VHH binders against q9y6x5. Designs and how they scored, part 40

Target 1, 379 residues: q9y6x5
Amino acid sequence: LPPKLLLVSFDGFRADYLKNYEFPHLQNFIKEGVLVEHVKNVFITKTFPNHYSIVTGLYEESHGIVANSMYDAVTKKHFSDSNDKDPFWWNEAVPIWVTNQLQENRSSAAAMWPGTDVPIHDTISSYFMNYNSSVSFEERLNNITMWLNNSNPPVTFATLYWEEPDASGHKYGPEDKENMSRVLKKIDDLIGDLVQRLKMLGLWENLNVIITSDHGMTQCSQDRLINLDSCIDHSYYTLIDLSPVAAILPKINRTEVYNKLKNCSPHMNVYLKEDIPNRFYYQHNDRIQPIILVADEGWTIVLNESSQKLGDHGYDNSLPSMHPFLAAHGPAFHKGYKHSTINIVDIYPMMCHILGLKPHPNNGTFGHTKCLLVDQWCI

## First folded at step 19 (VHH)

Design ja2
Fold by OpenDDE, second read of step 20:
Structure ja2 (fold): chain B 379 residues (1-379), chain A 124 residues (1-124)
Amino acid sequence: as target 1 above (379 residues)
Amino acid sequence: QLQLVETGGGLVKPGGSLRLSCVVSGFTFSSYAMAWVRQAPGKELEWVSSISGHGGSTYYEDSVKGRFTISTDNAKNTLYLQMSSLKPEDTAVYYCARVHYVYHSGRWEPFDYWGQGTQVTVSS
């Protein structure tokens, strides 16, 4: 029987939430499986880019989803959460569900994972839901488990996505213990529902399940704002993305724009595209704009408009506050094993291994996840 | 042609034991997971236990863990639920069901076939 894998993402689940809050269902899941305490995600630490990195094993410069908001100067196309359906943006890489879908006697399923409702390389999952934030977790879970249980060809890879605790993190800030406790309890209950459903269906022991997230969340404040209007006239540039990493498209000489921004704030680094630090792996793509601004942790880049977000993400990917976790359970994984850290791009080659798929060239290292797997030697 | 028939229900005192049976006709267990579900008066259907088609994996609702045991006899084409340390809150009609999704009443349901149920009453 071909192995099966369910990949679940709870958006914006900061790794240290596991240390600061109670998760009885998730802890039980971990007890019977494995935990990676910290996952170093890719820069920038945003939703679309990191979710695509998980399923491609590529840095953002390589898979081409370099932000939640993008602009291509040649085609004059725009990408955003409300405009993400053009395969043009996704076709610079091949996600794992496409690879899986193209195999004989296999199919893929998806419940609102980024990019899954778009034909990529003229291929789409046999079963998928169009993204709709109004659809409940229960309905998403019901569809996914139905497809895993009742499909021909059989679904061997499935994705499930949920928007919390990210939305609440933005609203309340990660340091709001009262509100975040309520939100995180709800998330744990959803994990309980997931596990119970799989047990009810008799799938639990034979299904590999990965629960992870794309990024964390940092506390923001109205006292930590960087106002670009104080440094440069808005007529001199087009803003493609704003905070905490701003993408700047100059309308005048790039050097002039750079000079106006380079000393705008001591809490913001300004880079010409060619000077972006190599450690970010965020340079070699035409969709990256000529100038990028990177705010320090907890600082918000604004125009004259005020932001009401008390939490945000997208910062330096080396910051612990930006890091998610990974938990897994199933025949492929050990029981009761904890690992300190992996890179988010390492998940792809691991999933390929579990599913018996040949991976596309990627930036992940299979060796980093060997200790999680029962069929590998952990050295 | 396909039929599920539950037996073994009855009246029992708290702390007592019952063994439910579900005789299946029209299919074999090896191809399907099977489940026990129950419905108490005025309450919704509640999943109790499941067993994988090959019989190697068993699962239980938290409230019945350690007290109930699900099993199969493939030779007899029969599903069992051994209940021990019964409590008044276990009072319900118990149904055996085949695990297979079907679209019904505007939604997907995980079970396509059910028995008529057997009444279990736990009372002093």
Scores: ipSAE 0.350, ipTM 0.778, lowest interface PAE 1.2, mean pLDDT 94

Design ja20
Fold by OpenDDE, second read of step 20:
Structure ja20 (fold): chain B 379 residues (1-379), chain A 124 residues (1-124)
Amino acid sequence: as target 1 above (379 residues)
Amino acid sequence: QLQLVETGGGLVKPGGSLRLSCVVSGFTFSSYAMAWVRQAPGKELEWVSSISGHGGSTYYEDSVQGRFTISTDNAKNTLYLQMSSLKPEDTAVYYCARVHYVYHSGRWEPFDYWGQGTQVTVSS
């Protein structure tokens, strides 16, 4: 029997939430499986880019989803959460569900994971849900488990996505203990529902399940704002993305725009595209704009408009507040094993291994996850 | 053609034991997971226990974990639920069900076939 894998993402689940809050269901999941305490995600630390990195094993410059908002100067196309259906944006890489879908006697399923409702390289999962935030977790879970149980060819890879605790993190800020405690309890209950459903269906012991997230969340404040209008006239540039990493498309000489921005704030780094630090792996793509601004942790880049967000993400990917976790359970994984850190791009080659798929060229290192797997030697 | 028939229910005192049986006709267990579900008066259906088609994996709701045991006898084509340390809150009609999704009443349901149920009453 071909192995099966369910990949679950709870958006914006900061790794240290596990230390600061109670998760009885998730802890039970971990107890019977494995935990990676910190996952270093890719820069920028945003939703679309990191979810695509998980399923491609690529840095953002390589898979081409470089932000939640993008602009292509040649085609004059725009990408956003409300405009993400054009395969043009996704076709610079091959996600794992496509690879899996193309195998004989296998199919893929997806419940609202970014990119799964788009034909990529003229291939789409046999079973998928169009993204709709109004659809409950229960309905998403029901569809995914139905497909895992009843499909022909059998679903061997499935994805499940949920928008919390990210939305609440933005609203309340990660330091709001009262509200975030309530939100995180709900998330733990959803994990309980997931496990119970799989047990009810008799799938629990034979299904590999990964629970992870794309990024964390940092506390923001109205006292930590960087107003670009104080530094440069808005007529001199087009804003492609704003905070905490701004993408700037100059309308005048790039150098002039750069000079106006370079000293705008001591809490913001300004980079010409060619000067972006190598550690970000965020340079070699035409969709990255000529100038990027990177705010320090907890600082918000704004125009004259005020932001209502008390939490945000997208900052330097080396910051612990930006890091998610990874937990896993199933026949491929050890029981009761904890690991300190991996890179988010390492998940892809691991999943390929579990599923018996040949991975596309990627930036992940299979060796980083060997200790999680029962069939590998951990050195 | 396909039928599930539950037996073994009855009245028992708290702390007592019962063994439920479900005789299956029209299919074999090896191809399907099987489940016990229950419905108490005025409450919704509640999943109790499942067993994989191979019989190698058993699962239980938290409230019955350690007290109930699900098993199969393939030769007899029978599903069992051994219940011990019964509590008043275990009072319900118990159904055996085949695990297989079916579209019903506008939604996908995880069980396509059910028995008529057997009444279990736990009372002093």
Scores: ipSAE 0.638, ipTM 0.887, lowest interface PAE 0.8, mean pLDDT 95

Design ja22
Fold by OpenDDE, second read of step 20:
Structure ja22 (fold): chain B 379 residues (1-379), chain A 124 residues (1-124)
Amino acid sequence: as target 1 above (379 residues)
Amino acid sequence: QLQLVETGGGLVKPGGSLRLSCVVSGFTFSSYAMAWVRQAPGKELEWVSSISGHGGSTYYEDSVKGRFTISTDNAKNTLYLQMSSLKPEDTAVYYCARVHYVYTSGRWEPFDHWGQGTQVTVSS
């Protein structure tokens, strides 16, 4: 029988939550599997870009989802969470569920994972749910496990997505111990439900399961604001994305706009597109705007409006607060093994290996995950 | 055509043991995972244990781990649940069920066939 893999994402699960809070269900999952303590995600550290990097193994400049909000100057199209269904935005890469779907005697399933309800390269998963935040985790889990159990051709790759603890992190801030303890307990309970469901169905020992996240969360404050209106007139540019990485489309000479912004705040770096640091791998795409503003950790870029967010993400991907974790269990993985760190793009070649898929060209390094796998030599 | 028949229930004292049996007709275990579920008075259905179709993997609810053992005899086409160290909270009707999703009453259910159930009562 072909191997099966379920990829689960809890949005905005900061890696050090595992050290600062109790997760009895997740710890049991880890005890019987593997843990990567820190996953270095891609810049910018936002939801759509990083979820697509997980399933493509590509940096954002390569797969073309460069932010949660994008603008294409040629077509004049906009991308946002409320407008993400146009294949135009997704077709610069081939995600793993498409690759899997195209294999003989295999099919893919998806519950709310970004991009899974869009035909990419004219291919969509045989089973998927249109994104709807109102749908409970239980219903999503029920559908995914039903498809894994009953489908023909058999579902060999499935994705499951949940919006917490990201939403709560934004609302309460990651340093709110009281509220975040409650939220994270619920997340752990959901993991318990997942494991119990798989055991109930008799799938637990034969199914590979990866639990991960796209990014972490940093504490924000009203005392750490960068007001662009204090530096430049709004009529001189169009704002494509705002905080903590602002994408600026000048309406006047780019140099003039840059000069007005470059000294706006000591807590914000301003880059011309060609001067964006190479380590970000965030330059070679037309969807990246001419000027990028990057706020320091915990700082918020604002206009003449107050921010209500006490937590945020999207910052420098080298910051530990931006890093998620990865845990895995199943026939492909060791038991009781912990690893310090991998890159988020490394997940793709690992998943391809597990599923016996030929990977598309990608930025991941299979060697970084070999120690997690029972069939590989760990050096 | 397809039938599940539970037996082995009864009244036992706390700390006692029972062995439940489920005789299956119309299909073989090798093709399906099987499960035991229970329903206590006034409570919802609760999953107790599952066994994979090949019989190589067994799973238990946390409350019964170490006390209950699920097994199959393919030659007899029978599913078993050995219960030991029984507690009053184990009192319930126990059902054997075939693991296979079916759409019923507007929802997908993980079990498509059930037995009639057997009563287990644990009391002093």
Scores: ipSAE 0.585, ipTM 0.871, lowest interface PAE 0.9, mean pLDDT 95

Design ja27
Fold by OpenDDE, second read of step 20:
Structure ja27 (fold): chain B 379 residues (1-379), chain A 124 residues (1-124)
Amino acid sequence: as target 1 above (379 residues)
Amino acid sequence: QLQLVETGGGLVKPGGSLRLSCVVSGFTFSSYAMAWVRQAPGKELEWVSSISGSGGSTYYEDSVKGRFTISTDNAKNTLYLQMSSLKPEDTAVYYCARVWYVYHSGKWEPFDHWGQGTQVTVSS
């Protein structure tokens, strides 16, 4: 039988949650599989960009999803979580589910993973759910497992997405032990449900399962705000994205706008597009605006209104608080192996290998994941 | 240039033991999971056992669990299959194979290369 792979994302699951909270079900999952303790994600550390990086192996500048909110100056189109269905935004890359879908005697399935309800390169998964936050995890799980079990052509790649613990992280802040303990317990219970369902259906031993996340969460505070209105008038620019990485489209001379912002706060770096640090791999795309503001960890960029979030993400991707984890189980993976770190773009070539797919050109390094795989030599 | 050569087969009585060897050349032995497969007359190819490239994980078909042991010697580029408590139903040509999934002729093949095989006959 062809290899099968289920990719699961719990949004905003910070890597060190595993050390600071209890996860009986996830730990059992890990015990019988592998763990990568920290995954270095891509800049900016936001939901849409990082989820697309996982399934393309590309930096954001390359796959074209450069933020949760984007603006294209030529077409005048806008991208947001409420307006993400235009293939225009996704077609700069080919995600793995499309590659898989186009193979002979294979099909893909998806439950709420970003981009999966959009035809990309005129291709969409044979089985998918339109994104709806009101749909329960159970319903998503039921659909995915049914498709994995009964489809023809067989579903060989499936994605499953859940919005927690990100939403709660924003609301309570990651340092709220009481509330986050409750939230994370629920997440662990969902993992328990996932494993139980797979066992009940007889899929557990033969299905490769990856559980990961797109980013972490850092603690924010009303005491750490950067007010742009104190530095520049709104008439001088259009705000495309705000915090913690602001995308600025000048309405006047770019240099003038830059000069007004460059000294706005000691807790914010201001970059002209061409001066964005190379390590971010966030420069070579027209969807990146002429000026980018990057707040320090835990700082929030605001206008003349206070922040409502106690936690946030999107910061420098080198920050541990921004890093998610990766756990995996199945015939492709070792049992009881732990690894320290990989890059999030490394997941794509690994998944391609597992599925026997030829990867598109990507920024991942297959060598970084060899120790996780039973058919590879671990250096 | 890639070559897999099986040895150690023969005739043995039920309850007996054999040790198969597979010498590998033409690729980095330790970089791949390896497997033993067998084919009995008139039957399809059957997976018997696998070992990870690192040698840390081993897998067995249910019918051979507790009787067969797969192992490697990386220094010798050799894969082994220790067979004990042999049964007539174990009679087959045994092949060593490199594990690498390939879609071929309308189906998935878990192995991209294997040797010429060695005959194992279990008979009273």
Scores: ipSAE 0.000, ipTM 0.286, lowest interface PAE 13.1, mean pLDDT 93

Design ja3
Fold by OpenDDE, second read of step 20:
Structure ja3 (fold): chain B 379 residues (1-379), chain A 124 residues (1-124)
Amino acid sequence: as target 1 above (379 residues)
Amino acid sequence: QLQLVETGGGLVKPGGSLRLSCVVSGFTFSSYAMAWVRQAPGKELEWVSSITGSGGSTYYEDSVKGRFTISTDNAKNTLYLQMSSLKPEDTAVYYCARVHYVYHSGRWEPFDYWGQGTQVTVSS
């Protein structure tokens, strides 16, 4: 029988939450499996880009989802969370569920994972849910486990997505221990429900499960604002994305716009597209705008209106506050093993290995995850 | 054609033991995971334990771990639940169930067949 893999994402689960809060269910999961304490995600550290990097093994410049909000100057198309269904945006890469779906006697399933309700390269999972934030975790879990148990051809790869603790992180800020304790307890309970459901169905021992996240969360404040209106008239540019990485499309000479912004704040770096640091791997895509603004950690770029967010993400991907974790359990993984760090793009070749899929060209390094796997030699 | 019949229930004092049996007809265990579920008065159905078709893996609800043991005898086509150190809160009707999803009453259910149940009462 082909191996099976369930990939679960809790959006915005900062890695150090594991050190600062109690997770009895998740800790039990880890005890019987593996933990990667810190996962270095891709720049920018946003939801759509990083989720697509997990399932493609590619940097954002390569898979083409370069932000949660995008604009293509040639087609005049816009991308956003409310407008993400056009395959145009997704077709620059092949996600793992498509690869899996195209295999003989296999199928893919998905519950709300970004891009899974869109036909990519004219292929969509045999079983999927249209994204709807109102659908409970329980319902999503029920559908996923039903498909894993009853499908023909059998579901061998499934994804499950949940919006917390990201939404609460934005609302309360990650340093609010009272509110975040409540939220994170709920998340741990959901993990408990997941494990219990799999045990109830008799799937637990034979199913590979990865629990991870796309990014962390940093504390923001009304005292740390960068107001662009103080530096440049908004009639001189179009704002494609705002904070903490702003994408600027000039309406006048690019150099003039750049000169007005370059000294706007000591807590913001301004880059021409060609001058974006190489370490970001965020340059070689037409969907990246001519000028990028990058705020320092904890700073918020605003216009005249003040931000209501007490937490945010999207900052430099080298910041620990931006890093998620990865835990895994199943026949492919060791028991009771902890690893310090991997890159988020390393998850893709690992998943391909587990599923026996030939990976598409990617930026991941399989060698970084070998110590997690029982069938590999750990150097 | 397919039938599950539970036996072994009864009245027992706290700390006592019972062994439940479920005789299956119409299918073979090796093809399905099996489960015990229970329903206490005024409460919802609660999963208690599962065993894979191969019998290689067993799982338990946290409240019964270390006290209950699920097993199968394939030759007899019988599912068992050995219960020890019974508590008043274990009082319920116990059902054996075949693990297989079905759509029922507007929702997916993890069990397609179960028996009529056997009453377990733990009381001093």
Scores: ipSAE 0.303, ipTM 0.747, lowest interface PAE 1.3, mean pLDDT 94

Design ja9
Fold by OpenDDE, second read of step 20:
Structure ja9 (fold): chain B 379 residues (1-379), chain A 124 residues (1-124)
Amino acid sequence: as target 1 above (379 residues)
Amino acid sequence: QLQLVETGGGLVKPGGSLRLSCVVSGFTFSSYAMAWVRQAPGKELEWVSSISGSGGSTYYEDSVKGRFTISTDNAKNTLYLQMSSLKPEDTAVYYCARVHYVYTSGRWEPFDYWGQGTQVTVSS
């Protein structure tokens, strides 16, 4: 039988939550599988970009989802969480579920994973749910496991997405021990439900399961604000994305806009597009705007509005607070093994290997995950 | 055509043992995972144990781990649940079920066929 893989994402699950909070269900999952303690995600450290990097193995400049909010100057199209259905934005890469879907005697399934409800390269998963935040985890889990169990052709790759603990992280801040303890307990319970459901169905031993996240969360404060209005007039630029990485489209000479912003705050770096640091791999795409502002960790870029967020993400991808974790269980993985770190783009070639798929060109390194896999040598 | 018939239930004292049987007709175990579920008075259905179609994997809810053993005899088309160290809280009607999703009453259910159930009562 062909291998099967379920990829699960809990949005905004900061890696060090595992050290600071209790996760009895997740720890049991890890005990019988593998853990990567820190996953270095891609810049910017936002939801849509990083989820697409997981399933493509590409940096954001390469797969074309460069932010949660984007603008294309040629077509004058906009991308946002409320406007993400145009294949135009997704077609610069081929995600793994499309690759899998196109194989004979295989199909893909998806529950709310970003991009899965859009036909990409004229291909969509045989089974998918339109994104709806009101749909419970239980319903998503029921559908995804039903498809894994009953589909013809059989579902060999499935994705499952949940919005927590990201939403709560934004609301309470990651340092709120009382509220975040409650939230993270619920997440652990959901993991328990997932495991129990798979066991109930007799799928647990033969199904490969990856539990991961797209980014972490850092503490924000009203005392750490960068007000752009104090530095530049609104008439001089269009704001495409705001915080903590602002995308600036000048309405006047770019140099003039840059000069007005470059000294706006000691807690914000201002880059012309061509001067963006190479380590970000965030330059070679037309969807990246001419000027990028990057706030320091914990600082918020604002206009003449107060932010209500006590936590945020999107910062430098080298910051530990931005890093998620990866846990996995199944016949492809060792038991009781812990690994320190991988890059988020490394997940793609690993998944391709597990599924027996030929990977598209990508930025991942299969060698970084070999120690997780039972059929590979760990050197 | 397809039928599941449970037997082996009864009254036992705490600490006692029972062996439940489920005779299957109309299909082969190797093609489906099988499960035991139970319903206590006034409570919802609770999953107890599952066994993969190959019989190579067995699973248990936490409350019965170490006490219950699920098994199959393919030659007899029979599913078993060996229960030991029984507790009053194990009192329920026990059902065997075939694992296969169906859409019923507005939702997907993981089991398409059930037996009539057998009563297990644990009391001093």
Scores: ipSAE 0.211, ipTM 0.707, lowest interface PAE 1.5, mean pLDDT 94

Design jb1
Fold by OpenDDE, look of step 19:
Structure jb1 (fold): chain B 379 residues (1-379), chain A 123 residues (1-123)
Amino acid sequence: as target 1 above (379 residues)
Amino acid sequence: QLQLVETGGGLVKPGGSLRLSCVVSGFTFSSYHMAWVRQAPGKELEWVSTISGSGGYTYYERSVKGRFTISTDNAKNTLYLQMSSLKPEDTAVYYCARTQYRYSGEWTPFDPWGQGTQVTVSS
């Protein structure tokens, strides 16, 4: 029988939460499996880009989901969380569920993972839920596990997505010990529910499960604001994305706009598109705007409005506060093994290996995950 | 069946020019960004240039900026790289590819993977 893999994402689960809070269910999961303590995610450290990087093994400039909000100047189309269903945005890459779905005697399932309710390359998962944030984790879990257990052709790859602790991180800030403790306990309980459900259905021993996240969270403050209105008039540009990485579409000469912004704040780097640092792998795509602003960690770019967020993400992907973790359990993984760090794009070739899929060209390195796998040599 | 076939390479003196062609089949440029990459003996793959499939935007490696020009002919389903002011450092096998691939990833055969075309710049 082909191997099975469930990929689970808890949005905005910062890696060091594992060190600072108690997770009895997750720790038990880790004890019987593997842990990668830090996953270096892609820049921008936002939800759509990173979730698509996980399932494609590509940087943003290659898979084309470069932000949560995008604009294409040629087609004049806009992308946002409320407008993400056009295959135009997703078709620059092939996600793993499509690859899996196209194999004989295999099917894919998805519960609200970004992009899974969109036909990509004219292919959509045999089983999926339309995204609706109001749907409970329990309902998502029930559908996913039902599909994993009863489908024909069998579901061999499934995704499950949940919006916490991201939403709470934004609301309370990651440094709010009282509120975040409550939220993270709930997350751990959900992990407990997941494990229990799998055991009840007899899936636990044979199913590979990865629990990960797309990004972390940093503390923000009203004392750390960058007001663009103080530097440039609104009439001179269109704002495509705001904070902490602003995407600027000039309405006047680009150089003039750049000159007005370049010294706006000592806590913000301003880049022309061609000058974006190579390490971000965030340049070679026409969906990246002519100018981007990158705020320092914990700083918020605003207009003449006060930010209501006490936590945010999207900052430099080298910052530990932006990093998620990865835990895994199943027949493909060792037991009781911990690894320090991998790149988020490394997850894709690993998943392909587990599933016996030929990977599309990608930016991941399979060698970085070999030590997690029982059938590989650890160098 | 996806296929890429590179042509146009050869021996040229420093300061000379070459025009590379890449004929693609099985897909259209408008659906993907296209790129030229190169590999010198004993060295890793190096990105050279990219052209946007949707908007025709072009990007260049710093070392080739101002000297190389990437373009497409959709009617011929052909990608081009016009190279001028060639330098010995430009000596490599040149490949065309969809930009889903980056050389920073693990080395695996492309699907498709062209045979490449040899460019040698020597006095």
Scores: ipSAE 0.013, ipTM 0.213, lowest interface PAE 9.5, mean pLDDT 92

